# Miniprotein binders against p81326: the designs that were tried, part 117

Target 1, 226 residues: p81326
Amino acid sequence: MLHFGGFIMEINHISKILEKEREEYIRNKVEEYLKQGFSKDDAVNKANQSWRTYIGHRIQDVIYNLLKKFLKDSGLKVTTDKALNNRNLPEELDKVKRLIAINYGEYLFLPDADVIVYKVENNDIKIIAIISVKNSFRERRFETTYWKLKLKESPVTSHIKVFLATPDKDNEISYKCPNGKPKKMRIILEYELDGIYFLKEDFEETEKAKHFGKIVEDIIEISKKL

## First folded at step 14 (miniprotein)

Design wwE72Y
Fold by ESMFold2-Fast, scan of step 14:
Structure wwE72Y (fold): chain B 226 residues (1-226), chain A 83 residues (1-83)
Amino acid sequence: as target 1 above (226 residues)
Amino acid sequence: SEEEKKIEELLLKAIKLMFEALELAEKGDYEEAIKKLEEAVKLLEEALKIAKELGNEELIKRVEELLKDLKYMIEEIKEKLEE
C-alpha cells in the first residue's frame, strides 16, 4: 500500500508543479506575442492555444515517467510509440513493436499508443496495456476507440488492455446532461475501452472510469493474470 | 490478389485523410476537416464495392467498421461547426 500512497503523493505534487508551469508559460508567451505587435486579447488567446499544445506533450512525459518509476518494482517495463518509431531498435523493443502492430495486408501500423506497458518473462514479451493520453476531446476523441476495435480483431493483440488517461479540465467526458446521463462520447469511450483514468479529483467513479491514482494497482493486477 | 492490394491501398489513403482531418479539427479548421473525412468516405465506399465483389467477408467487415468510425467523426465535427 506504501507504493500506491507514494504514487498519489507524487501525482498531487506534479499537479501543483504543472499549474505553476502554466502560469509562467502563459505569462512569457503573452509578453512574446505583445512584442510581436498582437493586441492583448489576441496575445492571451494565442498563449492559451500554445499552452494547450505544450501541455499535451508535457502530460504524456509526466505519465510515462510516473508509470516507469512506479511499475519498475513489479517487473514491468514502459515505453512509448515514439521510442518504437526509432530507426535502430533494440531487439526487445522490436519485439514489442511486432506484438502491437495491426495488419493491413502488406502493411503493419502501430496503434496511437502514447505509453505501452509490457513484461519480459524468459525472453518472451507480453504486452499488458496501451495508454492513450488526451488533454482535449474536441477533435481526436474516437482515435483511441478506433485502435481498441482494431486490436480486438486479432488473437495476437486481443488481450491488450486499452486505457485512456485525461485531466478532462473542460469536462468533455465527465459532463452530464440535465437528466444525469453522460454525453454520447463518454458512453462510447467507456463502453469500448478497458478503462478511463482521470487526472482530476471531481468526478463520479464507475467500474471502468477511475482516478488516475488507481492505474498502477490495476496494471499490476492485470499483469499477474498473464 | 491484385484486388486485395487495391483495397489496402484505398484503406491506407483513407486512414491518412482521417488523421489529417483530426489534425485540422484540432486547429479549429472544421470545414476543411469535414472535407477530408468526406474524401476518405468516398475511398472507403470504393474499397467496400471491391471487397463485396471479392466476397471477402473479413475485408468487408474491416471496411464497414472504418466507415462507421468516419461517420461518427463527421457528426462530431459538424456539431463543433454549429457552436
Scores: ipSAE 0.000, ipTM 0.151, lowest interface PAE 17.3, mean pLDDT 75

Design wwE76D
Fold by ESMFold2-Fast, scan of step 14:
Structure wwE76D (fold): chain B 226 residues (1-226), chain A 83 residues (1-83)
Amino acid sequence: as target 1 above (226 residues)
Amino acid sequence: SEEEKKIEELLLKAIKLMFEALELAEKGDYEEAIKKLEEAVKLLEEALKIAKELGNEELIKRVEELLKDLKEMIEDIKEKLEE
């Protein structure tokens, strides 16, 4: 009944745009830092760090917009951690925020959920999934796993699926045992999380490790069972 | 309150340092991992002091549990450093 060819085409088109955007961004940032008096090596390092921050936000925004567009007709809603941190929240988003909060006694903390998928039925909100977006695994690589384990502790949040979405351009988690050497990160993430979705073609596919093109179909199926 | 916000900031910063330490330990940088965990312990000790001043028993217990976990991680990494 549903066809996701358009979704896959948009993913492929955006990937090509992002690569060209990277080349221009790095060039412009290196020039900017050189004008500020930094050495060439420092300028390159700062430009690369700036790109890592920038592309992280860009990939999050892309995933948010793609999911919002392709889940709308299935009655599913999408929001972001940025939206939930606004000072003035609509009642619906305030309720979403409370339904994903982790209990630390008197305090409720939000997991770092880049994208949140939920549904509204008879004025009741059901959280379907939270998606953590990682452009690289050089920092805080197990943060998503920690939040998954904390969500499992509560009956209110234990049903929430926790997914990781990543281009993994440096092949840090694309294979479980390349050249006979186990990749601890890939093994742990696949074991603890509900799914890993790759924004690339070259990776070891398993029941839980899939191409990002399958995420819409998977979320819709999960939603039907809730 | 300002005290409650301070506890929240300290807890989240400590958790972030814990994850950074786990990454360093995975790379074999045990000394830097211990340093990060010890910084996290100090933040949790500050949070515990404020929680006790507020008299929040549930928060006190939760901070104490995290503090125990971090201290156990430090000892585990120290054992690996000796090998």
Scores: ipSAE 0.000, ipTM 0.172, lowest interface PAE 15.7, mean pLDDT 76

Design wwE76L
Fold by ESMFold2-Fast, scan of step 14:
Structure wwE76L (fold): chain B 226 residues (1-226), chain A 83 residues (1-83)
Amino acid sequence: as target 1 above (226 residues)
Amino acid sequence: SEEEKKIEELLLKAIKLMFEALELAEKGDYEEAIKKLEEAVKLLEEALKIAKELGNEELIKRVEELLKDLKEMIELIKEKLEE
């Protein structure tokens, strides 16, 4: 469909914008660190580390805005964990928060739900999917899997799809040795999660591991069954 | 039971430490992140001991899975320190 073609074109356009933004960001950060007295090599290294942190948040914002735009015509709503952590929640978002929160005694924990997709029918809220956005996997790779397992334990939340979205630019989970098996982390994530969506072109698709451009149609199909 | 409440309290504390460690690792504070994760491992080992004494196979499995995940996270962060 034209609608999904537009989504893919917008992803490509944003990728080009992010690359230009990277060049400006690194240039400015290198200057900042040089003014602080760091050597040129240290300034460049620190600027690159700063970019890695910045781009993680930036990608989350991009994914939120794309999904909000392209799911709207299907009657689906999108929110974020940042919105749900606001002290003064609208009634609708308060209900969303309660439907995805895991109860540990007197405490409620939100799963690793950077982006949340839900629908409203007859004043009732149905959570469709949560999407965890990961730029890097080394320190945080098991978080999404843990929350998926916790959500499966309750009949209230067991229907919620848990997706991972990642550029995986360092090939941490999209790497596959010819004639060899995928890395252990990729095997575990693909087995436990409902889907992995890559914001990159150079990987082999499977039933659960797909290009990010397919996420909108997949979410719409899931919503129709609920 | 009171023992199940103790396990829940230990799991809650371990999960909080895990998230604190993940934030520290994002900031490049790898040594402090490892310390937080090692503290979480000790809490989970205590929870596992209690779960085994109760004979609750479901709790034993869940605690073992989280413990395995945390130990693997510690190894990954240690690899970054050695780079």
Scores: ipSAE 0.000, ipTM 0.151, lowest interface PAE 16.6, mean pLDDT 75

Design wwE76Y
Fold by ESMFold2-Fast, scan of step 14:
Structure wwE76Y (fold): chain B 226 residues (1-226), chain A 83 residues (1-83)
Amino acid sequence: as target 1 above (226 residues)
Amino acid sequence: SEEEKKIEELLLKAIKLMFEALELAEKGDYEEAIKKLEEAVKLLEEALKIAKELGNEELIKRVEELLKDLKEMIEYIKEKLEE
């Protein structure tokens, strides 16, 4: 518990910071749109839409920075798909890219891997997990599942854990139906993926669907078995 | 090669359309889902033509398997539309 108490405290601190950041962001964007000649109601609506786009990227960055900070002392390294798409890759990242790429004959595609966790031992690289970060399930809800199925087909990538991390603010996969059953999308994602980590409190926790606070401990445990 | 890059672009577009169709089907928008899948089929048929010109049998097989999967999805959704 104490071993990861700092991680849990930092998640709680960041949640409070994001709420204050939302208030300031909305206020500034409303003022900006009003200066552009929009009505008060239109300015508020446009500011809220702008926030929805902004927070998606912000949550991904937060997760990357949290994992990088809290996995470092365990000898684990963290990168992003954006870093792997850089034209001039360091040798280490070039190896990471090759080890997660999916083969379609002569073509290699990268999965939807917002955050990638790996380790380096004797200049040899082992990929531990890829994490897809979803703020909303309005579009491409099963994309992560497709990449999991494709990674599973190759002996090079079949060991890689595929996780989904989401605040699920709209309760698209975290709420139970009135009959006590999870929603169909939740059942499918949980069945096919190696884990779902929620950045929220109110959901049906299972062996594979957990609070985000448990992700560091789980990744470290997985890495020890590789 | 230029042809290889074109196949990659076509496959990525087709996969995107497939996921959009699955989301539409989940909402019960079966007719729109079928249209997205039919668009994906056309992209994969173009990719298959290029793959055959390149003579890569493994790639031809993979594109054919994706085409088969998409056509099976279309039939499944059509069955749901009749419910």
Scores: ipSAE 0.000, ipTM 0.202, lowest interface PAE 15.5, mean pLDDT 76

Design wwE8D
Fold by ESMFold2-Fast, scan of step 14:
Structure wwE8D (fold): chain B 226 residues (1-226), chain A 83 residues (1-83)
Amino acid sequence: as target 1 above (226 residues)
Amino acid sequence: SEEEKKIDELLLKAIKLMFEALELAEKGDYEEAIKKLEEAVKLLEEALKIAKELGNEELIKRVEELLKDLKEMIEEIKEKLEE
């Protein structure tokens, strides 16, 4: 297997660099929105939302590309929620979308699945895992858990593994507590989800909480059991 | 410092080139992918020189690890090109 240590550091370094540039990015975006005719308060809010989206997509893109590259030789395919939101979908991706969709009475919704791993055998599609990528836990700390619980309710989707991938630069979920007790959010997420993969060095590994470098081998092993 | 900001800019540009190279390699465009990665290596070598002049051990290690990864990626893609 290829070593991923440097790639993990790279992702951590991107996060740190972008955090240092936050003030400049927000200032520039505020000026841009003000020129478009937005009020000062609206411009600030839009700039902050733009920053959160930008950071999230950057980390998602790296994870997507790494998984796609390293799962390819195992016959596994990787796609994104962005790809599934195109109106003109290839047949294969349309099937992937249908196998993930959750029913809310008269409506069907997709979970917030940033990266999706699946396999195709004899024209049958099997969804292996959904990976939620979180740069921070301030606003959406339990969205991934909600989607896991919804997927678990249906025999069509109950086998799908739901993973969280995060640099956790603020130590919100990877915190090593001196008294040996993790934070409540960490306990809940680890209990409800199938795994948490950290894009950082400093945390306590458990059966479900691992370095991101282990995700490829874990997904391949899960795939073999399906 | 201005030097640390310059390093951050070089690192960010190199990482962007790496993402572009990964997309090109996936399409089978190995020659262009290698070209992008070689450009990234040059940026990181410049960053390493500045980091060494600053005597910042954390930054030196950070850039060296990224350089190692990029050089390994180039070797891997070159092997694919020979197939």
Scores: ipSAE 0.000, ipTM 0.192, lowest interface PAE 14.0, mean pLDDT 76

Design wwE8Y
Fold by ESMFold2-Fast, scan of step 14:
Structure wwE8Y (fold): chain B 226 residues (1-226), chain A 83 residues (1-83)
Amino acid sequence: as target 1 above (226 residues)
Amino acid sequence: SEEEKKIYELLLKAIKLMFEALELAEKGDYEEAIKKLEEAVKLLEEALKIAKELGNEELIKRVEELLKDLKEMIEEIKEKLEE
């Protein structure tokens, strides 16, 4: 009955689909590079690099679609920064854009928010959360921390939760160091952000660092308290 | 407004230096990592001074917490350098 069970099953189904897509993508890319005259080792390396770029965008799209599907019945809406960058915005999305925009004196900038969750109540829009989606930490995530800092300092945006969603493929923030302490990047991200949601089964769990399967439940609970 | 913008620019630069230092430390380049963190500390000390002059209690707390984290990182990397 509770759709949280359905959400967990959908995540498991999508994980299986993504693994199948990975196998097919890499096979096809290796074949493509071999036809171009690359060695087998170079073709494999280039295919893996291409997959890392592809999966980054694919994971963002997957998270957007999952959240849109499973938050709909709770009266919550989901959009993306890509949608907000359209020149001819519908009125509702134009209002969303204005409510997450950050003031730099004479200029307004959007945070780098891959997925945005909001609600409409009494014809007013309230932003619930923004979610930054990252497949690895090779690209520094200090921008996510900076955007959280900027949002927190305005009465209009200080209530907005900032979450990181990541498979952490390179195990950069999933585990403790051999000395028993968390890595400094993990400490900073967990301290500054409102939550980290892992798209993987094994990681050091805390009250703020959880499996992605908890995100729908958490967002709904936050929305009730706003 | 202008002072607040300056604080955020200093914070962003300090955070960038912090992550550069972490990359250097993982590579075993502890001396360069310490240099980057010490530069970040100077930027945060400037940001803290401006925040205190503005009387912005939230920014003061935020900068002080980040300074504490940076100083802890410097100490941990210095311990590794002694190995």
Scores: ipSAE 0.000, ipTM 0.156, lowest interface PAE 16.6, mean pLDDT 76

Design wwE9Y
Fold by ESMFold2-Fast, scan of step 14:
Structure wwE9Y (fold): chain B 226 residues (1-226), chain A 83 residues (1-83)
Amino acid sequence: as target 1 above (226 residues)
Amino acid sequence: SEEEKKIEYLLLKAIKLMFEALELAEKGDYEEAIKKLEEAVKLLEEALKIAKELGNEELIKRVEELLKDLKEMIEEIKEKLEE
């Protein structure tokens, strides 16, 4: 298999280069929102949210396309939570949606599954993995962990692997404190999740925390066991 | 700066070529994939020259690491071509 670890790391660097253009992007979006009639404070807030979404989607798209290309020959399929939220779903994607939905009594909700890997076997669908892509963690730092814990509660979803993919450019989960101790968020995420895949080279590797270039081989091996 | 914008442009162009090479390699077009990666190497060598002139240690390291990865990818595809 071809591994592009340095290329994946450079996607993180592109994110940083784009952040250097952030000021101009924010200025342009503020002007746009002001023309739409929003207050200055609301325009600034919306512009900042727009930037975070923009950068996050670029990284998600790269991960989606890489997984789609590299998993194709292994009989694995890849989709996104955005595709599953379309009103007119193909039958296959409707089945995928039903197999990852979490029950809250009278309500069903999808986890925040940016990328979903599944296989079709004897006309039945088996979900292999859900990948949450986090460019920054903000106030929703444990969202991926929450969804993992909820998926574990049901026999239908308990087998699904939950992975985090992140450039972690802010060193929120790859940094060690001056005393060498990992941050609380890193400890919790690594403990609860099935794996963390970094789009960077400089981090402490463990059995669960790996370079993103290893994700394809790991997913293929998991799919063989299911 | 203008130099930093030039480096950014060269990096983005090189990465686009890497994706094109990956698609060509998937189709079995290894010779054309290698040509795309070699073009990317030239762009990164230009970026490295500018980064060194700028004296930006962070940019120098980033370009050098990507160059190393590109050269490793070329060797990997060459091995497949020889099969």
Scores: ipSAE 0.000, ipTM 0.212, lowest interface PAE 13.4, mean pLDDT 76

Design wwF19M
Fold by ESMFold2-Fast, scan of step 14:
Structure wwF19M (fold): chain B 226 residues (1-226), chain A 83 residues (1-83)
Amino acid sequence: as target 1 above (226 residues)
Amino acid sequence: SEEEKKIEELLLKAIKLMMEALELAEKGDYEEAIKKLEEAVKLLEEALKIAKELGNEELIKRVEELLKDLKEMIEEIKEKLEE
């Protein structure tokens, strides 16, 4: 049993740490694009686009590493959608992919599963949860909700918990009714999903909307019932 | 206060080192991971001294829990090195 409660509870600082790396990242990318022959204005614009992509993947990587570290002693395994899209999958990951993929006629698509938690018992695989990581919401607000609804349609996937993890820097879903006005996105996401985990201090906590530090114990509890 | 700002800065630096150590440990770079965690211990010990001087029980508890986690993490990685 791992007991790293203090470290897990401080995970809300991850966004601040990554933002402090921004200036150096931008400077290095601007230099790189300038060497490739882009104008200064184009190099700056491309560097800012590169940072937006980088920060999203960086947060996903951190969450993956934390979950892998803190779930290992509970017999739980963690993978990513990127790993499942590898050409030569190990048998175990091929089984994971088959258990989570959604059929659209001639095509199979993976849900928005940035991080996947599963267990292996008697050479059989049980998917416990998928975690969608969102740095910002913008136009893809309900993509995670769509995948949750699709997974519920099949007896093979209906037990899979669907979680959202987010720093929510712009306070888009941190509160249900600030100043008495309902925020549709927070209300709908909390209603449809199995949990929202915040990488920040200030948010309206509920049974489904928690600090990210609680995700490990929640996943372990769910796995014991399966 | 200025002291509270310094504690937050020390916590931020320590957490960054802990994150880097987790990434290094995942790659099997255990010796480098331990070095970063030992640096984080020193930062958290400084933060704990300041928190105690302020008499802020919440802050003292936060730093003590992080120090406990950090020392457990170091011991776990050291055990892997001996395997």
Scores: ipSAE 0.069, ipTM 0.511, lowest interface PAE 6.7, mean pLDDT 82

Design wwF19W
Fold by ESMFold2-Fast, scan of step 14:
Structure wwF19W (fold): chain B 226 residues (1-226), chain A 83 residues (1-83)
Amino acid sequence: as target 1 above (226 residues)
Amino acid sequence: SEEEKKIEELLLKAIKLMWEALELAEKGDYEEAIKKLEEAVKLLEEALKIAKELGNEELIKRVEELLKDLKEMIEEIKEKLEE
């Protein structure tokens, strides 16, 4: 499944599929909360809050599964920050965790690494890339940039590529200069990160800002240079 | 056209079933995953029939590529089920 012909078509429809899920999810959650005794207004508010959390995890899961599928035969492995936060880690994942952790005095913290791509060669682990998945930029808009800058400070982690993956349905970072006015968020994210991958067709493409369909080829290319 | 709209609706439903199947396979529910993918194949075969009736070569190619990908997924999951 390394060169999967339908991959681009699947990605082109990701936002539309998630929007259809939204309607059904909200309806079901409102009914669920009403049955639990919440008022109509509270049920609607709780359902909308639940959707915001759900959609974030849903997009992350989709991206994880797509990358795991398309990188399977390239010698590359994929994991998640959720997997790395388990109490009892397999030796391999414990090594992955230690290779991406950032030191803050007495504490070690993982970056915002929703999806992690690595390889195992001769019993040694090499981290290729971390991918931060953002459905919106309402809050924590430069969190991925912060983690990129922190990773660059250490010789152990400075080689790790940091990517942002986003449907960007509200066109918050899709264009550098919409209507001739520079968009600071897009410009800063593109400048500091190793790449931005859009889960949509309508965006300004550059060397670092690409359709998500390019991510598999890019990751494989990067891994060969390491 | 109305036919092109119907094809896009069938494609969206098929792709959603593919993602549901990948989630089921991740949980080890291989039998249910295969069932979802087989449902997606039927939707794509319906889309392909409409695309061919329209004579739209680009849509025919798009649907055929996705159908091939789906059938490959079914084979992979069936192999896991036999292990």
Scores: ipSAE 0.000, ipTM 0.265, lowest interface PAE 11.4, mean pLDDT 79

Design wwF19Y
Fold by ESMFold2-Fast, scan of step 14:
Structure wwF19Y (fold): chain B 226 residues (1-226), chain A 83 residues (1-83)
Amino acid sequence: as target 1 above (226 residues)
Amino acid sequence: SEEEKKIEELLLKAIKLMYEALELAEKGDYEEAIKKLEEAVKLLEEALKIAKELGNEELIKRVEELLKDLKEMIEEIKEKLEE
């Protein structure tokens, strides 16, 4: 209970830091583009485009570090797809990579797994969850559902939970249509995935669509049943 | 095999077109969205032909499911275009 309270407090603190970081980033990028000869309007537009790319990676890093910190005491380990694509992979991570690989006949491919949670028990590795992190749904909106459906087809990977984590600042999947119906993308993602965790306060909660603050307790609960 | 690699390339291209179409539809550009989805359908039909020649039942089923989803998306966007 106390450690989950600490997690929520740290999420709130990081949100404030990211807001300040945005202001400084935009200011610096506008100055940079102005020095390159762009008009003020073009400089602002380019700075905002640059921020959208930057914040996507930044949110992924934040989620990785938060999960790593708050899952440690439960004996759970956290890694990233970036770590798994390292050429000189440690034995433990090489095993993790093999346990999430998907079979396409003669080929094995990795799903797009931004953050991976696993445990080591009796020198055996059990993958608990894969978290896909999306700052926006501009491109590749259903990529996460494709990988979830693929993982379900194999006895080796069918137990792995696939989660989506998103601030959804543009209200692409958390906002209701005027008739009160959820958007098609929200319906499909919620139906196919094991959960959606929002890094925002204002959305309609369901059994599968929750505040990000609940992800740690959910993952720990899942891991105990494996 | 080269055939399986070709299927993967076709699937990835079709999925990219699907995402582009959804973005266009959200902007209200329904005609261009339909065009992108129809292009994706053609790529998946090619992938299905290759998968059937390989006799890979898992790939066949997956491509057929994606084709069904894309065709449903086309119908939904067409409804918006006509309203």
Scores: ipSAE 0.000, ipTM 0.111, lowest interface PAE 18.9, mean pLDDT 76

Design wwI15F
Fold by ESMFold2-Fast, scan of step 14:
Structure wwI15F (fold): chain B 226 residues (1-226), chain A 83 residues (1-83)
Amino acid sequence: as target 1 above (226 residues)
Amino acid sequence: SEEEKKIEELLLKAFKLMFEALELAEKGDYEEAIKKLEEAVKLLEEALKIAKELGNEELIKRVEELLKDLKEMIEEIKEKLEE
């Protein structure tokens, strides 16, 4: 359990770091904008917008690095869609790319897979899971669901688990029926996807909607069945 | 208290260094990653000293657990350097 204990502890520490990093980032950006002549209200609004852009990339990088670190001991490998889009791919990554591609007749497209977990066993590559990282659900919120449905259609890709990882700071999908009003987005995402992992404490937990701290254990268990 | 605020400040700096070390390790910069983690250890050791002076058992246990985890991370990355 030491391995998983360390992972959970690191997630808790990173959450606290990111919150304090947000406070410091916003404070510094507000000061910067005030020096540029913006009003206090405008400076605050601009600082918050800047943070939203910054944190998007930060969370994706954090998830990739955490999964790579904590899955390595289990013989699992982690890559990203960014890595798969490089011109000259190593043979192993080229095989990973081909194993997740979706056929649209004469065209092949990659799903929206920010992070990809796979294993190499007896010279064969098996894709375990793809993880979509969403910091907000303003646009393209159902792309992950669409790619899950497409992957399910092929015997080559139907075993691949599709997960969503999100801090969901705006509580857009944290609860299925807040204030007695069903949240269509949460209900659909939970139904169609293999799991939703929250990078926050307050959310409605179900068999498929869990704290991000559970993702390493879940992925390892899935990999053992393949 | 001022001492509790100092501990919080030290913990936040240590966490930031830990995150930076993870990014460096991901890039294959293991030596730089270890240096960041060793600096984080020093900050946590200072936090532990203050926690013990305060006699706050909960903070002492928390910081000791963080130190143990961080030292394990350092050994793991050192093993990667020898590969």
Scores: ipSAE 0.000, ipTM 0.108, lowest interface PAE 18.9, mean pLDDT 76

Design wwI15M
Fold by ESMFold2-Fast, scan of step 14:
Structure wwI15M (fold): chain B 226 residues (1-226), chain A 83 residues (1-83)
Amino acid sequence: as target 1 above (226 residues)
Amino acid sequence: SEEEKKIEELLLKAMKLMFEALELAEKGDYEEAIKKLEEAVKLLEEALKIAKELGNEELIKRVEELLKDLKEMIEEIKEKLEE
């Protein structure tokens, strides 16, 4: 197994590094939009929208690469919903797609499975977990929960673990309410999902809400029971 | 401080190189991955020097941990090249 000492644990600090990167990115994008003739307010709004898209993809790529590297020696494979949406799909990935797709009559939809972990044993594919990566929880606050509930409805997919991975830099689900009670969103996500993995230090750890550094060992443990 | 800002800049650059190296290693481009990680090591060595001059124990520990991880990554990828 490849190990990097404390590398995974250092990912808990990534939200602070990403915030500095954000300031630089926004500053550059505002300047770019101003040069294109946008007003200051429009430039700021467009820069913030651009950052949300950029950081989302960046975090997904980081998580995919880390999981692929650390799970390789355990005989586990990792893919992405991006890979599964290719028209020319290898046989193995076509089988993975079929095992996680939800049927809505004439249409098949993938859950918000940014990263998918599976194993191949005796020519059979077993899906172990899907990981939804969220940088923010704006209008799609319960999207991951919806997909978990849909997967539970089918005997083919009911065993699949659904995890959320997030830096939660805006403290949307790691922040405690003034009365000491977690926010409603945090309570619902933790209740319905199989786990929440934070890429930050400042959160209240529970049995299901953990530092991202614990995700590899959790996935390996789950795979042994399948 | 300006020195703490410089350390954060060096850490950010090193982290970008580490993530680029991970992507390259997954594609089998081990030599290029090692090159990126060696660049990151140089940035972290500079950050460590500044952190020690500041006497900021938390920053020193953070930079030392990243350096340890980075050097371990380099050795593991070099091992893959020998296979």
Scores: ipSAE 0.000, ipTM 0.139, lowest interface PAE 15.1, mean pLDDT 75

